# VH-VL binders against a6w1c8, part 19

Target 1, 192 residues: a6w1c8
Amino acid sequence: MSLSINAVARTQEGKGASRRLRNEGLVPAVIYGGETAPVSISFKDNELLKAVGTPGFLTGLVEVTVEGKTEQVLVKALQRHPSTGAVMHMDLQRAQADKAITTRVPLSFINAAQSEGVSKQGGRLTVESKLAEVRCLPANLPEVLTVDVIKGQLDQIFHLSDVILPEGVELVSLLKGEDHDQPIARIGKSKR
Below, E stands for the ipSAE of ESMFold2; O stands for the ipSAE of OpenDDE; V2 stands for 0.75 times the mean of E and O plus 0.25 times the DockQ between their complexes.

## First folded at step 6 (VH-VL; framework fv_masavibart)

Design s6
Fold by ESMFold2-Fast, scan of step 6:
Structure s6 (fold): chain C 192 residues (1-192), chain A 124 residues (1-124), chain B 110 residues (1-110)
Amino acid sequence: as target 1 above (192 residues)
Amino acid sequence: QVQLVESGGGVVQPGRSLRLSCAASGFTFSDYAMYWVRQAPGKGLEWVAVISYDGSDKYYADSVKGRFTISRDNSKNTLYLQMNSLRTEDTAVYYCARGEPYIEYSGTYYFDYWGQGTLVTVSS
Amino acid sequence: QSALTQPASVSGSPGQSITISCTGTSSDVGDYNYVSWYQQHPGKAPKLMIYEVSNRPSGVSNRFSGSKSGNTASLTISGLQSEDEADYYCSSYTDSSTWVFGGGTKLTVL
């Protein structure tokens, strides 16, 4: 399934033009990749704020409509204002059905409250990584990757290898070997 | 042992205000998003409001937007619902419910623990 | 009116299986894998049975399973027991950053 958002094509490019757009409540973005040239676009900041807050928008396939033409894209990069958190710029990559993509997918940690470490040993789950970098075909792109911490004890550390992988999905870090199996969460001491 | 205990319900006339509280224990309250869900007598469940773990983000059902305010005090492990301009259709048992940790790209999307509820009756 | 459509009632005999459907639109059930199911006995608070379409929390019997196809999510209860008699509600996140519930299904065990 795909989320959708409307955009307007931009004729002026460069840092000066981008600053002007932001002052008008518009967020500059670029669509690139595939067989066609990059296209400069802009989104209304209120529409984009709503879209960014929607699960799957930043991590899944999105349909962007520009002047009646709809394309499937992935959000590859997003720049936020340092103090307000408002989106200042986005890089959107065209998706091709037969080309593997590399992107970031959110990690969902389930059953923490039900684990012995949390429920009986006075621990709490501390999430160290909220995203994992995956490689897969666009059709296999998950909206979320699950880590089941149900068997967690106090002081247990969870790693990328604990992520439940759907068919056709690989973790980029694990392709580099077992010494790249980074910690992603732990159940640590908490007496509050 | 996770526990949520609601209080503050009662009988109130239309147009008046009421404040509900939910006391949380048995978990680190500041790590979780919190919800209010209501159920009219003999009817189904209806989501009312949610507040993020730090109180910075709030969402409301259209039926209560502009009238109800959700808030929390993490130092007291307490969730609140300020209900203004009450209507007869607001009559319901109000449940406090907990969500998983609220994070930027993956949010809380289900209610893992519920309180026993507190009855609010709005009648003239 | 409920945003998600469930049958008002379902029934089965002890030991049998039943399935409860939950139908929404692409803007909720279809677009998201965030469907959850709740069991409510008379006079009691709801209890989480299934979350994120098919996951069971600790302490929930493996007789309960969830699935989704298109805009319809399903809760299946196998090996029906008398204590399963309750109201069941589905819920989903929506593209409007809201949560919606189904109208509820009353399960009767013969």
Scores: ipSAE 0.000, ipTM 0.432, lowest interface PAE 14.3, mean pLDDT 82

Design s60 (at its last look DockQ between E and O 0.03; V2 from the best seeds 0.00; counts 0 for: pae E 17.2 > 2, placed apart)
Fold by OpenDDE, look of step 7:
Structure s60 (fold): chain C 192 residues (1-192), chain A 124 residues (1-124), chain B 110 residues (1-110)
Amino acid sequence: as target 1 above (192 residues)
Amino acid sequence: QVQLVESGGGVVQPGRSLRLSCAASGFTFSDYAMYWVRQAPGKGLEWVAVISYDGSDKYYADSVKGRFTISRDNSKNTLYLQMNSLRTEDTAVYYCARGETYIEYSGTYYFDYWGQGTLVTVSS
Amino acid sequence: QSALTQPASVSGSPGQSITISCTGTSSDVGDYNYVSWYQQHPGKAPKLMIYEVSNRPSGVSNRFSGSKSGNTASLTISGLQSEDEADYYCSSYAGSYTWVFGGGTKLTVL
């Protein structure tokens, strides 16, 4: 299920307008993509903070409601305050049902503890990549990609090709060729 | 080093007017929103007014709205508070404070530097 | 604008930790993460100690920390020192381009 958040359309642009929005406890954002022109919007900062802290908000489809109209979007860029880390601006790309999207999805590694390399050979799973870039239609966008490491041996390296891909989902790196099968995890002994 | 120096305080009768000034130095004055905050003797702090970096936006506390006017001259690095129709309850030390800074899409919501204040006494 | 609610006074011995509460409403402290704390010694101007609930400006001791839960913000001072004796004020953005302050808390170091 996609996350939902409310926004308000804004007409004023520029540095001064953004400053005023911040003074009001609002966070400016823009929705772009598709056949329609970009739309400037604002979020309540407290609501956005809660949303950003919710798993899947930054990596999945989000429903943004503006003036009663709901659009599906992806968070494509996030600007944070350099000192406080507060969200200061967001770029949101419209998701079109018939257009493939490219985005990063979290990787989940399962059965590490039960693997031969960990359970019997004394190894530990080290994750080298937490996200993978995928290409798919919005309707096929997974919340997470699973890597089953149950058959993992000591010193085994897992690659993107080991990811269990749902139907309609492609890994962008693998589309570039065999030499782009990036390592994503390893079962090894920890260095003392 | 950031410095704010208030002036213009004094003793006035009710109904009279007074103009306060705040001289700023040690930073780019025109990049910052500026505030007035006052403190009655032995009492707490009270926000009075705010003016945006270019003076285009001004807001006031209800207690002073219609009587006080905040303004600034960026060429002189000076903040002003015109106080009209003064009342006894306006008696206070008046502080100027530096507020909002911004980068692209950013801002602050606190008062990071304060002057030493100037005393305004309204008494018959 | 109504002031935020602070205890009139708090006290502690050197080395102890104390907490000052600042209670507002859902329209100020509860609605925004824009709570700041100021220290004021007698006859001196206020000094910013905490901004945006829990951030310390450069030069402020790490003995000062801030937090918020619901409509109540808190300032905690650990390892109390004699120099910490002062008045402390909380402040919050209150919407519609207004700001509110607490009534202030006098901290006495015993």
Scores: ipSAE 0.007, ipTM 0.562, lowest interface PAE 10.2, mean pLDDT 89
Fold by ESMFold2-Fast, scan of step 6:
Structure s60 (fold): chain C 192 residues (1-192), chain A 124 residues (1-124), chain B 110 residues (1-110)
Amino acid sequence: as target 1 above (192 residues)
Amino acid sequence: QVQLVESGGGVVQPGRSLRLSCAASGFTFSDYAMYWVRQAPGKGLEWVAVISYDGSDKYYADSVKGRFTISRDNSKNTLYLQMNSLRTEDTAVYYCARGETYIEYSGTYYFDYWGQGTLVTVSS
Amino acid sequence: QSALTQPASVSGSPGQSITISCTGTSSDVGDYNYVSWYQQHPGKAPKLMIYEVSNRPSGVSNRFSGSKSGNTASLTISGLQSEDEADYYCSSYAGSYTWVFGGGTKLTVL
């Protein structure tokens, strides 16, 4: 039910240390946040590749075990090599039940094919943003945020304010004001 | 040796347009996110815009959103900033800066190498 | 005004240690491990000194160190040298693909 992965604490840091780890099939990462000091860790690349491919690992809460201690964290950043796609680094933030977290959640667009824009006006849904940045308590973190485009007409633009928000979930951009209501999808004219 | 060289700055009147360029050398340009950061005379640094390694993602500071456009040409190792509807408060030295490595979900979080800057003065 | 608060100036003598604070909110410095520090000499471009709170780039002296507690990040320079005299800026990721800077701190040596 809960995703988990083992890691090894690292005491060695310095010029070339991360490059040496990657040459040995290890991926450097850091756990930070909360009241405990940051910890440098490493994952075996084959275990991490399998974990990253598991739904919810990059977007939900994950249990990381380091030296017999298990912590609940979320993936704040995942660095990939642009040419190979190999994971080069990860930043993991500790989750605390009483403290709001900020993370990215996938957007799911529903009912595009049933909209008048697509079904009757020759349009096609173009997704401009696949993720939305949310702020919520860990217990309220959704696996996905839904945008219902059923009422969409040709040339209609959908914005962050069109996202259906569960209880206790806020969109970070909208906390900054209405002028941060960014476009996330559009029903545009398809070719042919 | 990483080098970033800005050009295109000058004196322009309010409401006009100007295009800045940043020529990159000494690294694989297409592997890095790129930034524009500005500094008004005698003032501090202000982030302006960022573009992902492949040009697919672009983000802007509120003060320039809708007026400035960041772009890149990876075949020429060049970053651009198209500045439209210029205002007096856009007067600044504009720096091109590199993000150390692409970070998939969060983008680049710091500016590891900077160019010498190019001065843009918006006055009548 | 800048989004992150730094003291306008700080001073020290050669060989001493000084600390520059950078105070943000729970939505930037407090929420992210992505604070960086830049050194700027008059008429020059900024130079990265610290990234991701406490990491040093190649070529930066170990006299420079970074830390963070709550909403406040700190840059400490030990064994002050005359060449350290410069403006220092902190920066943090602030969510929604937005980056913010501090107002800068002028370090005077001697």
Scores: ipSAE 0.041, ipTM 0.669, lowest interface PAE 6.5, mean pLDDT 85
Fold by ESMFold2, look of step 7:
Structure s60 (fold): chain C 192 residues (1-192), chain A 124 residues (1-124), chain B 110 residues (1-110)
Amino acid sequence: as target 1 above (192 residues)
Amino acid sequence: QVQLVESGGGVVQPGRSLRLSCAASGFTFSDYAMYWVRQAPGKGLEWVAVISYDGSDKYYADSVKGRFTISRDNSKNTLYLQMNSLRTEDTAVYYCARGETYIEYSGTYYFDYWGQGTLVTVSS
Amino acid sequence: QSALTQPASVSGSPGQSITISCTGTSSDVGDYNYVSWYQQHPGKAPKLMIYEVSNRPSGVSNRFSGSKSGNTASLTISGLQSEDEADYYCSSYAGSYTWVFGGGTKLTVL
């Protein structure tokens, strides 16, 4: 799906301006990257909260419209107030169609309940990594990467190399070597 | 051990507001999605609302949408339900319940720990 | 949101096996493994008995088991005991950020 959100350009920058914007229900953000200079923008807090609650907004390509002009971006960082969870600032990276991007993509573990480890051996899947860092062109960016655990046995550990990769998508950790094939999930006994 | 303790229930008239709290202990509260589920006297269970681990995503049953607001304070290990414009059909025991940690991508599928509930009675 | 259909009541004698059904659609039961089961004694909070169709949490008796066929999930209680007398609810994720429960089944141990 194509995700979009409207923003307004802002002329004031810095911590004082950012705090004032947040007090007025506006969330400061910056668009970086590409060959265009960084652009300071703001979002309405209620619109942004709805958008971040939409699947794919934080991990996929998003169209941001600023004064009628759209840009494709990725959410690079999102800072929240530790006590309230309110979004305080957001960093957005421009996606260029001919340049590889590096970003985090959610992992989806499928068929755990049908696996022998879970269905017959008293195990439960414990997810240890919810995201994986990928490198790909923007057009190849998946919404999710799948790990099929149907063959899982009790005490089995799944690693990044178990991720099903679409064409054109690479896992950044595995590009560093096989000693970076880190665990991402395991089937172990339930601890209730 | 995981414990969830609801509070803030009581008797109120239709159109009034109440705020429920759920104090959590025995687990890392900020890692888990949290739910409100209610049960009218003599009736079955009804899901009311869910909030993601960091509070960024909130979803509501149609019966309460626009009237109820779920929230959390992870520094106080507390879940909240603000109930506005209460109706007699909102009369129920309200339970808080813990989900798994993957709510951001609709990853939780069951409610593994429940509080003992707090009764809200809406009557004239 | 979709409702899950359970029988209103079932009964059995001590030592027998009984099965409680939970029927939904392909999107909330048939195509996915999201069904969970809860036991509730009068005046008490629900307790998770089965998750992801067939998994038993630690501390739940192996007399409780779950299964699914088509759009119907089932909870089976073997070796029925008087303490099993309670209400039982199935639950699932029904899509579009909506969770649903069945209407509940009252189990009477005769």
Scores: ipSAE 0.000, ipTM 0.440, lowest interface PAE 17.2, mean pLDDT 83
ESMFold2 (binder alone), look of step 7: mean pLDDT 92; pTM 0.944

Design s61
Fold by ESMFold2-Fast, scan of step 6:
Structure s61 (fold): chain C 192 residues (1-192), chain A 124 residues (1-124), chain B 110 residues (1-110)
Amino acid sequence: as target 1 above (192 residues)
Amino acid sequence: QVQLVESGGGVVQPGRSLRLSCAASGFTFSDYAMYWVRQAPGKGLEWVAVISYDGSDKYYADSVKGRFTISRDNSKNTLYLQMNSLRTEDTAVYYCARGETYIEYSGTYYFDYWGQGTLVTVSS
Amino acid sequence: QSALTQPASVSGSPGQSITISCTGTSSDVGDYNYVSWYQQHPGKAPKLMIYEVSNRPSGVSNRFSGSKSGNTASLTISGLQSEDEADYYCSSYTSSNTWVFGGGTKLTVL
């Protein structure tokens, strides 16, 4: 499926203007990058709420349509209201087909219940990192990265190097060297 | 007014552990991300760790990954840093700092208020 | 070594303007608008002076301004005053979900 959302260009900028937009059920955002001028936009909060709840919206490529023009962007940052979880602001970076992007992709841990560590040794999978930083061309950006823990034993620690990588996708931390292969999950004793 | 007060610093032997605390007041603690930043004597600033407003996301500097754990207790308005396997290179003043403000500031990625710091000396 | 490059020192006289540079890479300063600047007097905690490249917190003098071009951010202090004498640090978010600081610049007034 294509992830797309409509936005409206806005002319007023600054903290006061953004607060007024939010009071009207609009969420301010900025599109920047691609060697062209930033554009201030707003989303309807009900449409954005549905979009944010869609898998891949916050981590993948999104098509934003403003005044009939569609641009492909990445969500680089968002701010949420801490009590309500409502999105208060978004930073969107333009994607270029031939330029590598760096973004965060969710980690999915599969086969934990079937592992010997969980099924026979009384362990439980504890996830220490739910996201991994990737570098790839926009066309190669995955919705999720998988870690298969089927062979896990009790007390086993899984690292970034255990992530199953699709073609054209690199883990940024592993590009820095072997000492950056950080733990992402472990099978430890379950709490009773 | 916003206040952050660090405690728990002291002199400790290499290889041992120490836990730092940061008591927050003057704002809704559960609305803000929190950071630890350190500064070795006579040296510059180095980011150590960050924790999201609800404790669900944590990130660490490569120099402390696997040794330090950041945590928070929103019911007590307190931030913690558990430091294990301490090295002489960890000797520094440790600052608690606030970030990820909502509404007035658009940035999730800066340190808007700082505590006074607490000195950790790792010596033989 | 620090991840962001700042000059070790800069100096000026009262009433003059000075600029401090902060150079990174595309994976920090270049691709993000999350550069901040901090002032630190000897023995004191750092104080936020500029956030998100060019924004000033309430209570910070308009003599302080920030900008960015490519991979280099800049802090400019106009109308230098003696109390501006301090160490100045830049900071940026990075694509690896880390935060980095510059090595610091000692500003001497006079």
Scores: ipSAE 0.005, ipTM 0.473, lowest interface PAE 12.9, mean pLDDT 83

Design s62
Fold by ESMFold2-Fast, scan of step 6:
Structure s62 (fold): chain C 192 residues (1-192), chain A 124 residues (1-124), chain B 110 residues (1-110)
Amino acid sequence: as target 1 above (192 residues)
Amino acid sequence: QVQLVESGGGVVQPGRSLRLSCAASGFTFSDYAMYWVRQAPGKGLEWVAVISYDGSDKYYADSVKGRFTISRDNSKNTLYLQMNSLRTEDTAVYYCARGETYIEYSGTYYFDYWGQGTLVTVSS
Amino acid sequence: QSALTQPASVSGSPGQSITISCTGTSSDVGDYNYVSWYQQHPGKAPKLMIYEVSNRPSGVSNRFSGSKSGNTASLTISGLQSEDEADYYCSSWTDSSTWVFGGGTKLTVL
């Protein structure tokens, strides 16, 4: 399902402008990239809170409507207030349907509890990389990349090559060769 | 182990250019934002520039905006700082530092590892 | 240039506790929890001592602690030792997407 959110165009201001917007219940953001100039925008904080809570909003394509015009964008950066979790700022990159994008996608590790390493050998899964850099067309961008650790034994190390890749998705590190097949997780001895 | 090694410092005249490099090892370079921080002789620390993990976003201190350009080559694990129109007040030890500020999941807003620095002296 | 205010110097005796303040505004220290502290010995690169106001990285002594009240962050060093003699800098992110440092505090252990 396509995710959408409305935004309002704004003029860029000096220091403290973003804090003033947040006092009014607005979150500043910028849309950039493509052939069109960058646009400063703001979101209503309540609408943005609902959107951010929706799976795929931070990792997938989002439709943003500004002054009646809709653009497909990717969230490239998001800053949160550390104690409240409120979104403080967003950077949004325009997506072009025929142009490959490079971005980071979350890694999901499945079947750890069912693996022999965890269930029978007293191990636990330790995740060393939570994200992987992918290259794909916008339409092929996954919300998550899966690593199946079901066959894992104690002391087994999982690498980027263990990631299950959807059609049309490449891992940037693996395009550089075997030396870039980075460890991403391991089943090690459990800490008590 | 994480290691950052700066190079390219030296003595230059005002108005000229210099390019600094920072070679990174011991971590996945492409997962981290990278920073340049400088320190004038006998003075405090001053942030100079930051570049996102993929090189798409860059921010600069007002004092260097329009003169300095930060860039990176993730295939070579190397960070760069192109310094143009150098001024005497740019004289400082330039440090390369690691951080992660633009990722919600486990981002940081601090400088966790620093190189040893490279001295840039701008004098007539 | 200096955005965060620190005392130029502090001093203490071995075994004492000392506190170094770092005062900013609501747009940096006050409204955010992105304060970090760095230790610098002469001729050396800075070392991270505290991040996100109060967290210690692995390998940093629990004698070092951080806190914040309003627009002022504080670094406290308990059980002061001669090896703690160094310059200490605070830093914070700002809502203008910049990073600022304090002017630095020279700690002398006498």
Scores: ipSAE 0.000, ipTM 0.451, lowest interface PAE 13.2, mean pLDDT 82

Design s63
Fold by ESMFold2-Fast, scan of step 6:
Structure s63 (fold): chain C 192 residues (1-192), chain A 124 residues (1-124), chain B 110 residues (1-110)
Amino acid sequence: as target 1 above (192 residues)
Amino acid sequence: QVQLVESGGGVVQPGRSLRLSCAASGFTFSDYAMYWVRQAPGKGLEWVAVISYDGSDKYYADSVKGRFTISRDNSKNTLYLQMNSLRTEDTAVYYCARGETYIEYSGTYYFDYWGQGTLVTVSS
Amino acid sequence: QSALTQPASVSGSPGQSITISCTGTSSDVGDYNYVSWYQQHPGKAPKLMIYEVSNRPSGVSNRFSGSKSGNTASLTISGLQSEDEADYYCSSYTDSYTWVFGGGTKLTVL
């Protein structure tokens, strides 16, 4: 991916240390996983804000450079201040080419307006899940997963099994059996 | 300061439903992720569910997926657990616990404050 | 039964040190710095003792310390006191967006 950001190594850990960093315009983060030990890092808050606003940064692979060393990571957790929108903490997992990763990928619902449920039956699409948990090798990580609702009727419920999966991509919930096929969207009556 | 008070526990028959509540006080409830954790009599702790600070993100243990629903009402500082299709193995003390301040990507990692628990007994 | 393996019991005398292990897999303890430890006295709710492997909440004695090596996290209690007698549980975040606990360890202070 073309997404990249610079970081600085740090030695202090914990919530108290994190509050001090934020007062200095730095955002604490941790890189973990893979073959090397976990590394505590910090980002400049203005650089991180720009990066987070870039499509794919929170859901795809990102290159992080720390003191000249670049590694490929995945954002596993992000915490924001509700009033300011500022990133308060970030957790990054190292990606290995031969190791499956688990992450959240955006769901795109297509053809809702063309469905009979919406166009002819007075319904509207209500999305219950905007993201799906996937497991795949880094090379197979999709930017988006598609759900085609073209055949949807009024009161139809769409489930994880309705997601169109690329080769090499699995849905984490479906790996646990068919009874974990949770609802992700519905065509319901307008609430107006 | 921080106080979490569970209620709604009791004795119910298998296959029935029960709703638990957790009243929070002493902190800004809408800033924190919340958990349900249970403990069967004489056994260890088991995570049940988590809900983000704004209710937009929810995760469940495999043992309760499809049967339990976690929800919250930030205007009332109250956390809920709706338990459907109860089984004898759901018998436990259910604890309400507080998580990290802000969660967007399921980054809640530990349980910093716990309520005293409410006992749910599922038996015939 | 528990996802994380702890010894069922451990014992020590006042003033001694003891260590409780918590062994998982690379998908939980190994790949994440999100191991926490909880103390539970009979009939009471659990209390957070350690979070993010080695950090102490305000009000927790510095006699409690945490560490991790590979897939095994450890809680060490130094200068054992009678009040430390309790059940201790470890917990970890996992790569499936779930949380798991160890089976618990009963600490007896002789």
Scores: ipSAE 0.012, ipTM 0.517, lowest interface PAE 9.0, mean pLDDT 83

Design s7
Fold by ESMFold2-Fast, scan of step 6:
Structure s7 (fold): chain C 192 residues (1-192), chain A 124 residues (1-124), chain B 110 residues (1-110)
Amino acid sequence: as target 1 above (192 residues)
Amino acid sequence: QVQLVESGGGVVQPGRSLRLSCAASGFTFSDYAMYWVRQAPGKGLEWVAVISYDGSDKYYADSVKGRFTISRDNSKNTLYLQMNSLRTEDTAVYYCARGEVYIEYSGTYYFDYWGQGTLVTVSS
Amino acid sequence: QSALTQPASVSGSPGQSITISCTGTSSDVGDYNYVSWYQQHPGKAPKLMIYEVSNRPSGVSNRFSGSKSGNTASLTISGLQSEDEADYYCSSYTDSSTWVFGGGTKLTVL
């Protein structure tokens, strides 16, 4: 992975300590999972803001370096301040090469304008789901999942089963059975 | 003092609709994710739905997906659950609950404060 | 059935310690720190006792502690008191972006 960020180890002292860290321009986070104990860390808020704005940081694998040791992690949760949008806390899960991970991956809908439903039948693509939850080994984690709507007609509904899956990638909902094949987009006359 | 007060429960026939409300006070409502959790008579707890602090993200249990809609009005400090196409299996006490802090890619992982609940009975 | 498995009941004497187990899979309990525990007295709403496996909210007695080993999380109550008599539920966020509960355990203090 090309994405990386530095962190500083910290003593975990509860919510009062976390508020003090934020006032100092530091964002508390925790790394957990794998064979080693959870570690409390902090990021500089300016470095984290740049990282969070980088494509793939929130959806892909990230290298975190703390006290000279680098670990591969996945962002599992990101808490933001309601008014400012500033990151307040982050949960990071250790990635292990031989263990499947679950995360949300963006859906990309391609060729809508070229479809007969849009170009010839007066339809518009309405996206109902922007993300899909996947299960795969860390090495197989895609940056994006593609849905090709080129053959879409007016009133066509696209489902999770229409997603083009790379080798080694499974959709979590589809693992639960056919009743969980949710609509993700449609070509219709109107948006709601 | 955090308070959550549910209302809108009652007896309703299968196939009908009902809307629940949860009035929040004692905290900044717009800073928190909110949940609906239900409990059938004499049975355990079951998660129903969650909504983010600003209403932009919503998640539902498979048993209610497509029938129930969670929403909120931050100007009124009120959480709602619109329940359509009700089934006898939806009979339960419905609790609203607060998440501790907004989480962008999921709701909060736990329920820190709960309301007293409102009973919904679906029967003919 | 409930997604997380708890014993239906446990009992102990005043001053004793008891442990309630909560067994799931790697996708909810084993690989993550999502487990929380709730106390429910008859006719009352649930109350958060433990979150993220082992953390206690402000105001919860240090007699309550949480842990996990593999796919099993545990709630331990030391120095049992009569007011601890209640139903206890475990809960976890899952890697399917859902929240699940255990079936509940009735604690009797005799």
Scores: ipSAE 0.011, ipTM 0.517, lowest interface PAE 9.6, mean pLDDT 83

